Miniprotein binders against Uroporphyrinogen decarboxylase 1, chloroplastic (HEME1). Designs and how they scored, part 22

Target 1, 365 residues: Uroporphyrinogen decarboxylase 1, chloroplastic (HEME1), of Arabidopsis thaliana (Mouse-ear cress) (q93zb6)
Amino acid sequence: SSSSSDPLLVKAAKGQAISRPPAWMMRQAGRYMAVYQKLAKKHPSFRERSENTDLIVEISLQPWQAFRPDGVIIFSDILTPLPAFGVPFDIEEVKGPVIQSPIRTEEDMKRLHPIDFEKLQFVGDSLKILRREVGEHAAVLGFVGAPWTIATYIVEGGTTRTYTVIKNMCHTAPDVLRALLSHLTKAITEYVVYQVEHGAHCIQIFDSWGGQLTPEMWERWSKPYIEEIIHAVKKRCPDTPIVFYINGNGGLLERMKGTGADVIGLDWTVDMADGRRRLGSEVSVQGNVDPAYLFSPLPALTEEIERVVKCAGPKGHILNLGHGVLVGTPEEAVAHFFETARNLDYQTLFQNHVPAEKAEPELVV
Short names: E, the ipSAE of ESMFold2; O, the ipSAE of OpenDDE; V2, 0.75 times the mean of E and O plus 0.25 times the DockQ between their complexes.

## First folded at step 14 (miniprotein)

Design z9 (from k4b with A13L A62E F81E A95Q L101E; at its last look DockQ between E and O 0.70; V2 from the best seeds 0.00; counts 0 for: pTM O .780 < .8, other shape alone 3.194 > 2.5)
Fold by ESMFold2, look of step 14:
Structure z9 (fold): chain B 365 residues (1-365), chain A 101 residues (1-101)
Amino acid sequence: as target 1 above (365 residues)
Amino acid sequence: SPEEVLEKFKELLRKAEELGNPEQALEILLQLFWALVDEIRRLMREGVSPEEIQRLLDLIEELFEALENIATQLGDPELAEDIEELFQYIMLLLQSLQSRE
């Protein structure tokens, strides 16, 4: 870009002064939209929709055309890069993602190789097109899964609710698991840089299954690898903010800050005021409207958005849900969310209404 | 009330099983999902017993078994992802209920 200023979302991520919070939604493109359902009927294969440049771009722009979010995330999947480093997967009609040849032994590890970006050209091409299409009106977001989450898929062979194989490996084959996590750390680092080089303004790391670990297990098996990714990416891409999100992160917030991420995404179970207090002012936050409010009357949704924004404060906040958009969400509610966000004004919200101007002193007594 | 939620669950589950239209069955199962969410929120206000926590876990298991059957009938991997997001939502809510203790 030849623009002299960053998009609003990037400014918020960096804690710069802005007049309103930028907004986007996790899973903002998807089956809740009629336009998506129509496209999906014409192109029923998820692999085709997520691996064909024209379809990726069309899907990614559907929410932008409808709602004008401040962030446009590429339509992709955390598993998308796996074939590029030696882990093929299928999308089965019932089970969803399946990895037919899991990696559980030293011999299995021999199938891994360095990430091959020739197999990921559709990602780079799509990001370039999205960057051009939204111009300076929105940030383009890329994303990755964290090493623990990706390793869980690879070891379990698919989606899991029990995590029994990978948890067992922590005790029975820890050196193999560490080697897998280290390989993934390198591959994911390169994939983050690749997305930035091809147009992403901001990268979100999802540790989708990190919230299922005890804090001690998360510190051992997830955090160090995320720290390595963030450190390497900040060295190579110093202008690119990193957002870090874990489902079920209420017990992990202070530990998540320790990764060095620029923005911590809060899930909806955390009170935003408490989350902001626990994280302090040195890191930005994202979130965290409960997605159930998208099923409520629109005035109640407005009230909750305003409450969350007031609690997050006027610096370092990216407005989002604290979860992905749920199936059955009314499109009108999503439109209202984004219209409400665009019409917010920090000056109005934080003058004569800001608790700091009216706050009673709080002392340890 | 807990008895009303259980009765409604059984009635709606039977209705979903009797339908020849899996999309209509899905709609009914989503009503069950929100009924369980409402019950969990009620228990957060009123307190919980271990028996009530186990009852909720049993209901969640039955609901998600039925949702998995619908995913099988439709053969749609994105529906499987939608079901996983519903599961993550209600389990986080249940976790919040348990943490109140």
Scores: ipSAE 0.677, ipTM 0.854, lowest interface PAE 1.1, mean pLDDT 88
Fold by OpenDDE base, look of step 14:
Structure z9 (fold): chain B 365 residues (1-365), chain A 101 residues (1-101)
Amino acid sequence: as target 1 above (365 residues)
Amino acid sequence: SPEEVLEKFKELLRKAEELGNPEQALEILLQLFWALVDEIRRLMREGVSPEEIQRLLDLIEELFEALENIATQLGDPELAEDIEELFQYIMLLLQSLQSRE
């Protein structure tokens, strides 16, 4: 039952009639905010900030206090669950995430175990607190990495630009890679359900590295595992919207629709009206303002927000960026984005859109 | 030329490293990022060959490897994350070029 009490973001994700698009930003808590920089100086470890309940809640609420977004995403990492299923990692000052013991063989696979939620209590406790703090005024967002994206880190041993090891394993060790992806699919499914049970209104799946595959390789090595997660989550949590995002998804939109996600996230290189035509009316869209417009004069930012919202149409749109907030972004521009979003009205925006009735030329016979 | 821009920025980055100031390194990084965005947008308007796109990709990879090495030496993990986010933005912009040809 669509409760009248669903947050605006949940209503938009479900394609329900609402007065304006809900808004949130990827990386809306981050270094561009002075309050975040001040906290990060006190707590310099990213692991400390992302694995402590009080710090997670404080950081996640910084955008809520400053800008009042319609979505409050938990401050976390897609790699946060790795230690809970047998993959330790470090965040080195230099290399970012480092996995000291990559998984590349059947012997390496013996280190994996089922996900242990005793090691993830800080995520569950943080989601409960966030749900209480925002009340009915915003949606709490959880998120996970897709199996292919997580497998890339595990196989490569950290961040990669070439994806050479994992792409080679598709040919040299396909059974090991399928076993890893299947293990990750189970762990991520349970972790999504865990986040929902602890207060997430909506879940975003990030297949950040899925865009680095050919469409054929993505359909073979990423898509089936995402479909399995979405199907299992929809069975256990039927009222929770799922957002699916790939960075560089312009060639994958029709394939992404096949996953069963309620919302497809568009990057900023996709034309919003083209994305709507390709996806159809049965799936919602998220996005897709170019993050670079936050460095533009505020009137130009307003015009671009209005353009994107008009191209998306009056239903099933979550206003966002097409990528994360860039470093050096002015806080005033982010404030203006959310203020603009709150002041939008679909009746006003679409009043002057008389559908061009194609005057069929009367063939005067 | 893109190569002259790269050498100039490598020299600026070396100077920022010698100063041990992460804030100056970030300012130089942002200047470089916007210069690359403007160059890519110029190439999008004028037309670019597949060979020129590949040369630009190779140059960007070398540049971001050099930036990561500097973030290394400065001991700023948040600078490494900022570099990766800017890299992902530039790569997405370049992919949008390749899809239009």
Scores: ipSAE 0.581, ipTM 0.842, lowest interface PAE 1.0, mean pLDDT 89
ESMFold2 (binder alone), look of step 14: mean pLDDT 76; pTM 0.712

## First folded at step 15 (miniprotein)

Design t1 (from y5 with Q12E R26E D39K; at its last look DockQ between E and O 0.87; V2 from the best seeds 0.68)
Fold by ESMFold2, look of step 15:
Structure t1 (fold): chain B 365 residues (1-365), chain A 82 residues (1-82)
Amino acid sequence: as target 1 above (365 residues)
Amino acid sequence: SDLTQRLEELLERFWQLVDEIRRLMEEGVSPEEIQRLLKEIEKLFEELENIATQLGDPELAEDIYELFMYIMLLLQSLQSRL
């Protein structure tokens, strides 16, 4: 359906033939960059930085200007759409995100309404600008949180490490929780389509809390809603690849494939060769360099990038970290990561790794 | 500052703990060692979160959360070797 030449990242996501892996990094704009720190001092409110079109665009383009990644992800937050369907939140100086009116009961559910894109114009406007700025040189990436992940924030009232309220709710009020997840599924589906319509080439779904569920619980409380989002989006946006990523996904890979996502993002704890074997050739993969390698000597970083790329194979691979960029990461290492990726050539890389016992004809021996 | 110095010390401990977990992946680990590591991680992050609270810095708190996710995934990888 596309009449334009797809960016390299989109081609990789679709499993098309390409000469090198596209690369981008989760959290590639952020506090590890001096330019971001200077901007954040001028604009100390995270809400302003993530909800003002000019700031979103400036921040999103900082890694583009410095490193020329093959993907430019919008600077946003998985909580950004919440006020647009009836869940206001604050960013408190001490606690970070706080949802003062959690949704835990059927009465609380009455505050929810269909997503109102008038409250999200800064997202659409930013995506359009990013699409224009990067042109044919990079894919513009949008993203959403998965229903389970969003529900944990809405039920818990903020960030938690225990999930006590939503875990109890699975037992004490399962019908309310299912209704919440269903509402979120509809809102998130529309928000994905909105981002595509306003310029995103590719959408990543984050199920950040999904890795903290047992596989059985994930199959019950997260997967069906992600499947519904992906199926609906594929019908409405058939040319747009969907990347699906879970923190802690080693025990879930085959189940993640069952969602119908075009690309499975591997965390760094999964051996890429094993991940490719388990997922097969029908889906693409993203990842999965351990972010700690950005603190290593540059030659060691190069070797690890090459190892990951060789393990992933020459088709259907989007090079990334298997985690977001960590605080304190040297900018020089990030630059080296992207320069290494741009200079890879699949033909050369795979020829250089042919085992010696198979490289020569028997007549030469 | 006193809090900034303490933060640097705690981040050094974070990386030392990461290195320890990686050594145990090579040497093998017991369920008792996993419990010890979990308690050490809990203590480390309680202190890190308290520092972020005292500094009033929600972006630092988010950075700390990303470190927590990283080391918990590392610990889970170690656990899978049992």
Scores: ipSAE 0.632, ipTM 0.865, lowest interface PAE 1.2, mean pLDDT 89
Fold by OpenDDE base, look of step 15:
Structure t1 (fold): chain B 365 residues (1-365), chain A 82 residues (1-82)
Amino acid sequence: as target 1 above (365 residues)
Amino acid sequence: SDLTQRLEELLERFWQLVDEIRRLMEEGVSPEEIQRLLKEIEKLFEELENIATQLGDPELAEDIYELFMYIMLLLQSLQSRL
């Protein structure tokens, strides 16, 4: 039952009639904010900030306090659950995430165990607090990495540009890679359910590296595991919308529709009206303003927001960027984005869209 | 610091490359120009990562990584128009 009390973002994800698109931004908490920079100077470790309940809550609420987005995403990392299922990692100042012991063999797979939520209490506690702090005024967003994306970090030993090791394993060790992806699918499924049970209204799945595959390789190595997660979560948490996002998804949209996600996140290189035609009416869309427009004059940003919203149409749209907020983004531009979004009205925006009623040819009687 | 100034210069070069790619999306591009741009991007990001390294700033490394993903997505969009 769609409760009248669902947050605006949840209503949009479900394709319900609302007055305006809900808005949030990927990376809406981050270094572009002076309050974040001030906190990061006091707590210089990213692991400290992302694994401490009080810091997670404070950081996640910085955009809420400044901009009042319709979505408040938990401050976390897609790699946060790795230590909870047997993959330790470090964040090195230089390399970003480093996995000192990559998993590439059947012997390496013996280190993996079921996800231990005693190691993830800071995530659950943070989600509960965030749900209390935002009340009915916003949706609390959880998120996870897709199995292929997480497997890429685990196999490569950290960030990669070439994906050479994991792409080679598709041919040289396909059974090991399928075993890894199947293990990750189970762990991520339980972690999504855990986030929902602790107060997430909506979950985003990030397949950040899925866009680096050919459409055939993505359909073979990423899609089945995402479908398994979404199916299992929908069975356990039927009222929770799932957003599915791939960076570089323009070639994958028709394939993404098959996953069972309620919302497909579009990157900024996809035309919103084309994305709507390709996905059809049964799937909601998220996005997709180019993050570079936040560096443009505010009138040009307003025009682009209105263009994207008009192209998406009056139902099943979550306004977002097509990618994360970039470093050096002015806080004033982010404020203006959310102010613009709050002031949108679908009746006003679509009043002049009289559908071109095909002028019925006047039957010249 | 000399490192902070070099970081600013490299970020300016990033935006110049973004603008160059956007112009080439309107004017048209050759496969050879895409390969040139790819090499310039790779070199720019090697230098940015080295600066992030020397500054000891893991969040800067993440921010640089987002810039890399942004410009690579733009370059892929340009390549898809060939």
Scores: ipSAE 0.605, ipTM 0.868, lowest interface PAE 0.9, mean pLDDT 91
ESMFold2 (binder alone), look of step 15: mean pLDDT 89; pTM 0.874

Design t2 (from y5 with D19E R22Y R26E; at its last look DockQ between E and O 0.91; V2 from the best seeds 0.76)
Fold by ESMFold2, look of step 15:
Structure t2 (fold): chain B 365 residues (1-365), chain A 82 residues (1-82)
Amino acid sequence: as target 1 above (365 residues)
Amino acid sequence: SDLTQRLEELLQRFWQLVEEIYRLMEEGVSPEEIQRLLDEIEKLFEELENIATQLGDPELAEDIYELFMYIMLLLQSLQSRL
């Protein structure tokens, strides 16, 4: 019956009536914060910071302690689960993440195995602690990379701007690539469920490289695998909303809705009113303040936040940036963003308003 | 460090390019201007990556990559106005 009390962010994701938009920021914990820089100096290994429970919890809570966002995302990496299903990686000082044994052939595929959660207990333990620490005041978010995005790293062997190996593999070894994507789909599905079972209220899927594909290529090589993840997760975790974000997604919005995600994250190049119109009221939206506004005078930032919220409407909106927080962002601007969001009131903001779809001159029937 | 000063100067150039892209969105842009901006962005990020390499700092490299993704999406948005 009426015994459930979801966090504000979960209510927004489900399109329920609420008094203000919840807010959080992609990359809200990070090097723009002095407290993070101090911790990173003491613990210079990124693997340690992202794989030690105490450090994960401390880092994840730094923005909570400073800004009181409505969402607390676990400090982690989309590559974190890779060793758990047979893809070890290193963090090199110059190159960053390196996968020394890329997967490009049927023989390479033999190294894959089902995901082993004994190698990921720091994720589960961290989520449990975060859930207890924030209580009823915020949602805990987990996240994953989409199969295409993860496959890009596994095939290329690291970060690249060219994607030449995986693009070629679409043509020269499509069956191997499909088998890799299918394996990743199973592993990622289990990893999403694992995060939910250990405390996550909401899961974000990042298809960071999806926006670099033509829509037709995205429909072939990314969307089907994301659909499978979302379908399986909705069956196994029916109370857990899924947010789906692609960097550079203006040409993909309707296709993204077709995956069945509960929330579509918009980048800042999409006009929020247009994005809401194209997606309709059946799905919620997240975003989409341009991170450059965090470098603007605070009154200009306030005005842009209010504009975005008005454009998104009074239901089904999670306020966020349209991109992750950029290096050099002033902490004062981030604090102002969250304070502005907390002080919004939909009733006041939308009092005596004309809905966007009915703002045209009156038509008499 | 001289590397820290150089990094700061390159980040200032980054924001100057961002400002220019927004100005061109309002004023209009030619294909030649798009190619020039692409070339300047590639040169800027090659220099930024060299700084990260000299410092041996993978988190700085990640920050630089996020800046690259931001400005490339912005350039793509400008390009769609042709």
Scores: ipSAE 0.701, ipTM 0.892, lowest interface PAE 1.1, mean pLDDT 89
Fold by OpenDDE base, look of step 15:
Structure t2 (fold): chain B 365 residues (1-365), chain A 82 residues (1-82)
Amino acid sequence: as target 1 above (365 residues)
Amino acid sequence: SDLTQRLEELLQRFWQLVEEIYRLMEEGVSPEEIQRLLDEIEKLFEELENIATQLGDPELAEDIYELFMYIMLLLQSLQSRL
């Protein structure tokens, strides 16, 4: 039931009539904020900050306190669930995430087990607290990595630029890779449901590495597993909107629509009006201001926000960036973005859109 | 520190490359210019990763990775106009 009490972001995701777009940013909690930098100096480990309930809640609420976004995403990592299903990882100062024991064989697959939520209580407890702290004023956002994205880290042993090992496994060990992706699909499905049960109003699926595949390879190796997750979650959590985002999605939009996601996240290289035409009216859109505009003069940022909102149209739009907040972004520009978003009104923005009603030629009778 | 100053210089070079790519989106681009930009981006990010390494800052490594994903997406958008 669409309760009148749904947060503005949930209403937008469902394509409901509202007065303005809801706004949030990918990477809205991060090093660009002085309060985050001050906390990170006290707690220097990223794993400490992302795996402690009090720190997760404090960090997730930093943007809430400063900017009052319409979405409060939990401070976490897409790799956070890996130890809970049998894949330990470290964050090395130099390399970022490192998986010391990659999974590349059927023998390696024996290390995987069902997801253990006793190891993820800090996520569940954090979501419950966040839901209490924001009340009816914002949506709490959960998130996960897509199976292909998570499999890339597991197979490569960390971050990669070439994807050489996993792309080769598509040809040399396709049964092992399908087994891995199927295991990840189950674990991620349960983890999405777990986040919803603990207070997430909306879930974002990140297929960050899916954009590095050809459209054919993405349709074969990523899409089926995302469709399985979305179908299973929709069955268990029918009232929870799902946002699906791929970085570099301009060639994939028509294929992304097929996943059953309520919202497609657009990157900033996609024209918003073109994205709306290609996706159609039955799916909502998220985005897609270029993060570089946060370094521009505030009037130019305002004009770009208004342009994107006008191109998206008055329904089923979640205002966001087309990519995460970049390092060195001014806090005042982020503040201005959220203030601009709160001051938008669809009646005012579209008043001067006289539909080009084709002047029916007055039949001079 | 000398490392912090070098990081600032490399971040300035990143923004110069971003502005160059935006300019080339308006003026037009050749395949040879795309290859030049790829080679310059690869070299820039090798140096940035080496600086992040020497500073021992894992969040800087993530921030640099986000910059890499941003500029590579920008360059891919430019290449799609060929």
Scores: ipSAE 0.710, ipTM 0.900, lowest interface PAE 0.8, mean pLDDT 92
ESMFold2 (binder alone), look of step 15: mean pLDDT 89; pTM 0.872

Design u1 (at its last look DockQ between E and O 0.54; V2 from the best seeds 0.00; counts 0 for: pae E 1.54 > 1.5, pTM E .752 < .8, other shape alone 8.625 > 2.5, SAP 70.217 > 70, not compact 1.29)
Fold by ESMFold2, look of step 15:
Structure u1 (fold): chain B 365 residues (1-365), chain A 97 residues (1-97)
Amino acid sequence: as target 1 above (365 residues)
Amino acid sequence: SPEELAKELAEWLKEGDLAQRLAELLARFWQLVDEIRRLMREGVSPEEIQRLLDEIEKLFEELENIATQLGDPELAEDIYELFMYIMLLLQSLQSRE
């Protein structure tokens, strides 16, 4: 829709004219910050930190207080909604997330039920508070995992690097896997709407494991379910932009555009100029500074930020990393990233394209 | 109590040594990243790719063991993010051929 009161990030997502790119970072709250480490020592349970409203809000606001990003994403996890539709999980000190009762058979599927928002009140409450605290100055971001990505955790029983069970299941029990993906699609759709209704301005869909599929497999096992989510959400929440991101998405960009997402997030392996050319001007982009540049001298980081912004063009760009913030990232580099973004001005950056008396330059890619 | 204080001191000493080892392994991670980037410029053989895969596997087995000894599931998530990063970089090296 057309609201001039929208946060800068929402305007960029919708392709509206703006004077600089909004910026935020995937994983911008976390262990790279001393203030987070101090809070985590005081509250050592990850379940408490991710499921207690006061702690969620405090953690989500830590990057806001330090860096003033243009987006404030709720501190949460893509696994957070699982208990609400019948998949409890634990956070083990050694293994991290563990799903004690994986879903692999028709019998296992009987444990699933429609999503129960009584179990997710801390998400809704946290989003309302974040909207109140920063909503006039920054977009509040909610997020979900895509059905394929969530299914990998549910089938494997936790985090793994091999994915042997779900890979085999594509061949040995495809009807069970499709039924699982369809259930997840419905639950995730409702969870997106829930987050929007409780204060989110924008929703990011993470298909973290989509890049591990060949493009043909991604078209079969992931894309249709993401399309269904986006279609349903756009009908029910027409003012809410959807950002879509896949780790390892260089071979998938044009297919990702086909989902109907408002913004395609590019990973850092894609050259932004090439990505913009491949996607065209009808969709917005997010990204895609290589997170390794946060370990570089600050002038090199500045040059790379400016290069990425120039390549993305002055319309429809949300500045971000092309990956989550890596462990050990210096806080001063993150501060510099946001300072650089705030000080950009499209008029001065692109002055060679358009004389002062003409309309805002059109993207030439 | 003395027993609780002794336990806390033992945990501190273990954490200090493991923190140093973690820093050494992270430095090795960045050395591998730099090596992969160099090979992207120079070209690479299948034998070199397999060597890099083997070195990455060994490095991440050690990193995961450190996370286990520290009892830190969030560190395990951080290590996985590093793994994803370097594997995407290696994949880019292979596809540029």
Scores: ipSAE 0.618, ipTM 0.782, lowest interface PAE 1.5, mean pLDDT 87
Fold by OpenDDE base, look of step 15:
Structure u1 (fold): chain B 365 residues (1-365), chain A 97 residues (1-97)
Amino acid sequence: as target 1 above (365 residues)
Amino acid sequence: SPEELAKELAEWLKEGDLAQRLAELLARFWQLVDEIRRLMREGVSPEEIQRLLDEIEKLFEELENIATQLGDPELAEDIYELFMYIMLLLQSLQSRE
């Protein structure tokens, strides 16, 4: 009985039979929208916009009102929970997120404490309101950063291009780094559960910096902690699909499958049909239109959406970009993307697709 | 065009000379994207990859400096997304050699 009332996106994540792929976009709320630009001029602080319930709800609903996506992600940041477990950060005009006091030693680790949800009420309240506002018409999406990604910000003191400090800590202070990653794993697990309890239908885990590791380093320093989160969340929230996304994941797909995520998010550099072959039928996929196609003529965008959807196949696909909406993206292109997605029908798209018969390898006797 | 969109983006920032410079840098970003995509079809040398890396680094240093002067942390994030995009594109070029 419960499965019939699931949002289209949740059904897709679970590999259930549906008529079309659900669609949403990473960074679907943002400056490319004139309504967002007007709000951002009125409320110029990013922290003001991302830490106030009314503003979070308003911003998160801007794409909902304009485009009617099948997924409404909460407007937030992966760093939002940091102050709630003892890591203050600022968003500086120049550098983006800045952590004034990086954690690099055992002494620095003493500043960390269990996550305090009294400091995160604006997230919980926003998710409840979003769940009410979208009703059964969309999935409310929560999200978190992966432990390695969050640890990178904490250790580097903000955004980095080289990852030199954290990569060095893998060799020079591995016990400190393991302690940090283990602390973050616990905090993020509780934060995921908190988001689900407040109305998230689905959770995305972003390991944005995991793609900057070698496959071996990723298996050692990122994967175990993601597996721990997913296992703990699935035990507490068995009906909540987990999407796992890494930017630059083409070399990691087989390893990502091992995490226990219900959906693997593909970046736009991965061929969707190749990704499906490599991941197999037991895991759903998300993506993976190149965000640059939103700058293309609308017919070319339509053709690319249809190509990606056909390559993904009629089950377990969440249509998305392979990366976030880029700055300067036309609103009309985003509108066209969602309109195209709503008008897709799997029966029409696959009517002439004879399943490629698996040529059984003739056993040459 | 990406260049026209870069101008529109610059115009809403309302910062005259900085907005124009931002538009020029964003236009250069899209030119580099197109160059990398061309090289993915034609082939590339390691020396050309290094040239592209150096040009990308310089471009993003200038973009970050503009974001700094504008006092716009959200623009800095948007610029960082562009950096991640073009670096992923360049990595995909390197993986095909």
Scores: ipSAE 0.619, ipTM 0.847, lowest interface PAE 0.9, mean pLDDT 90
ESMFold2 (binder alone), look of step 15: mean pLDDT 76; pTM 0.690

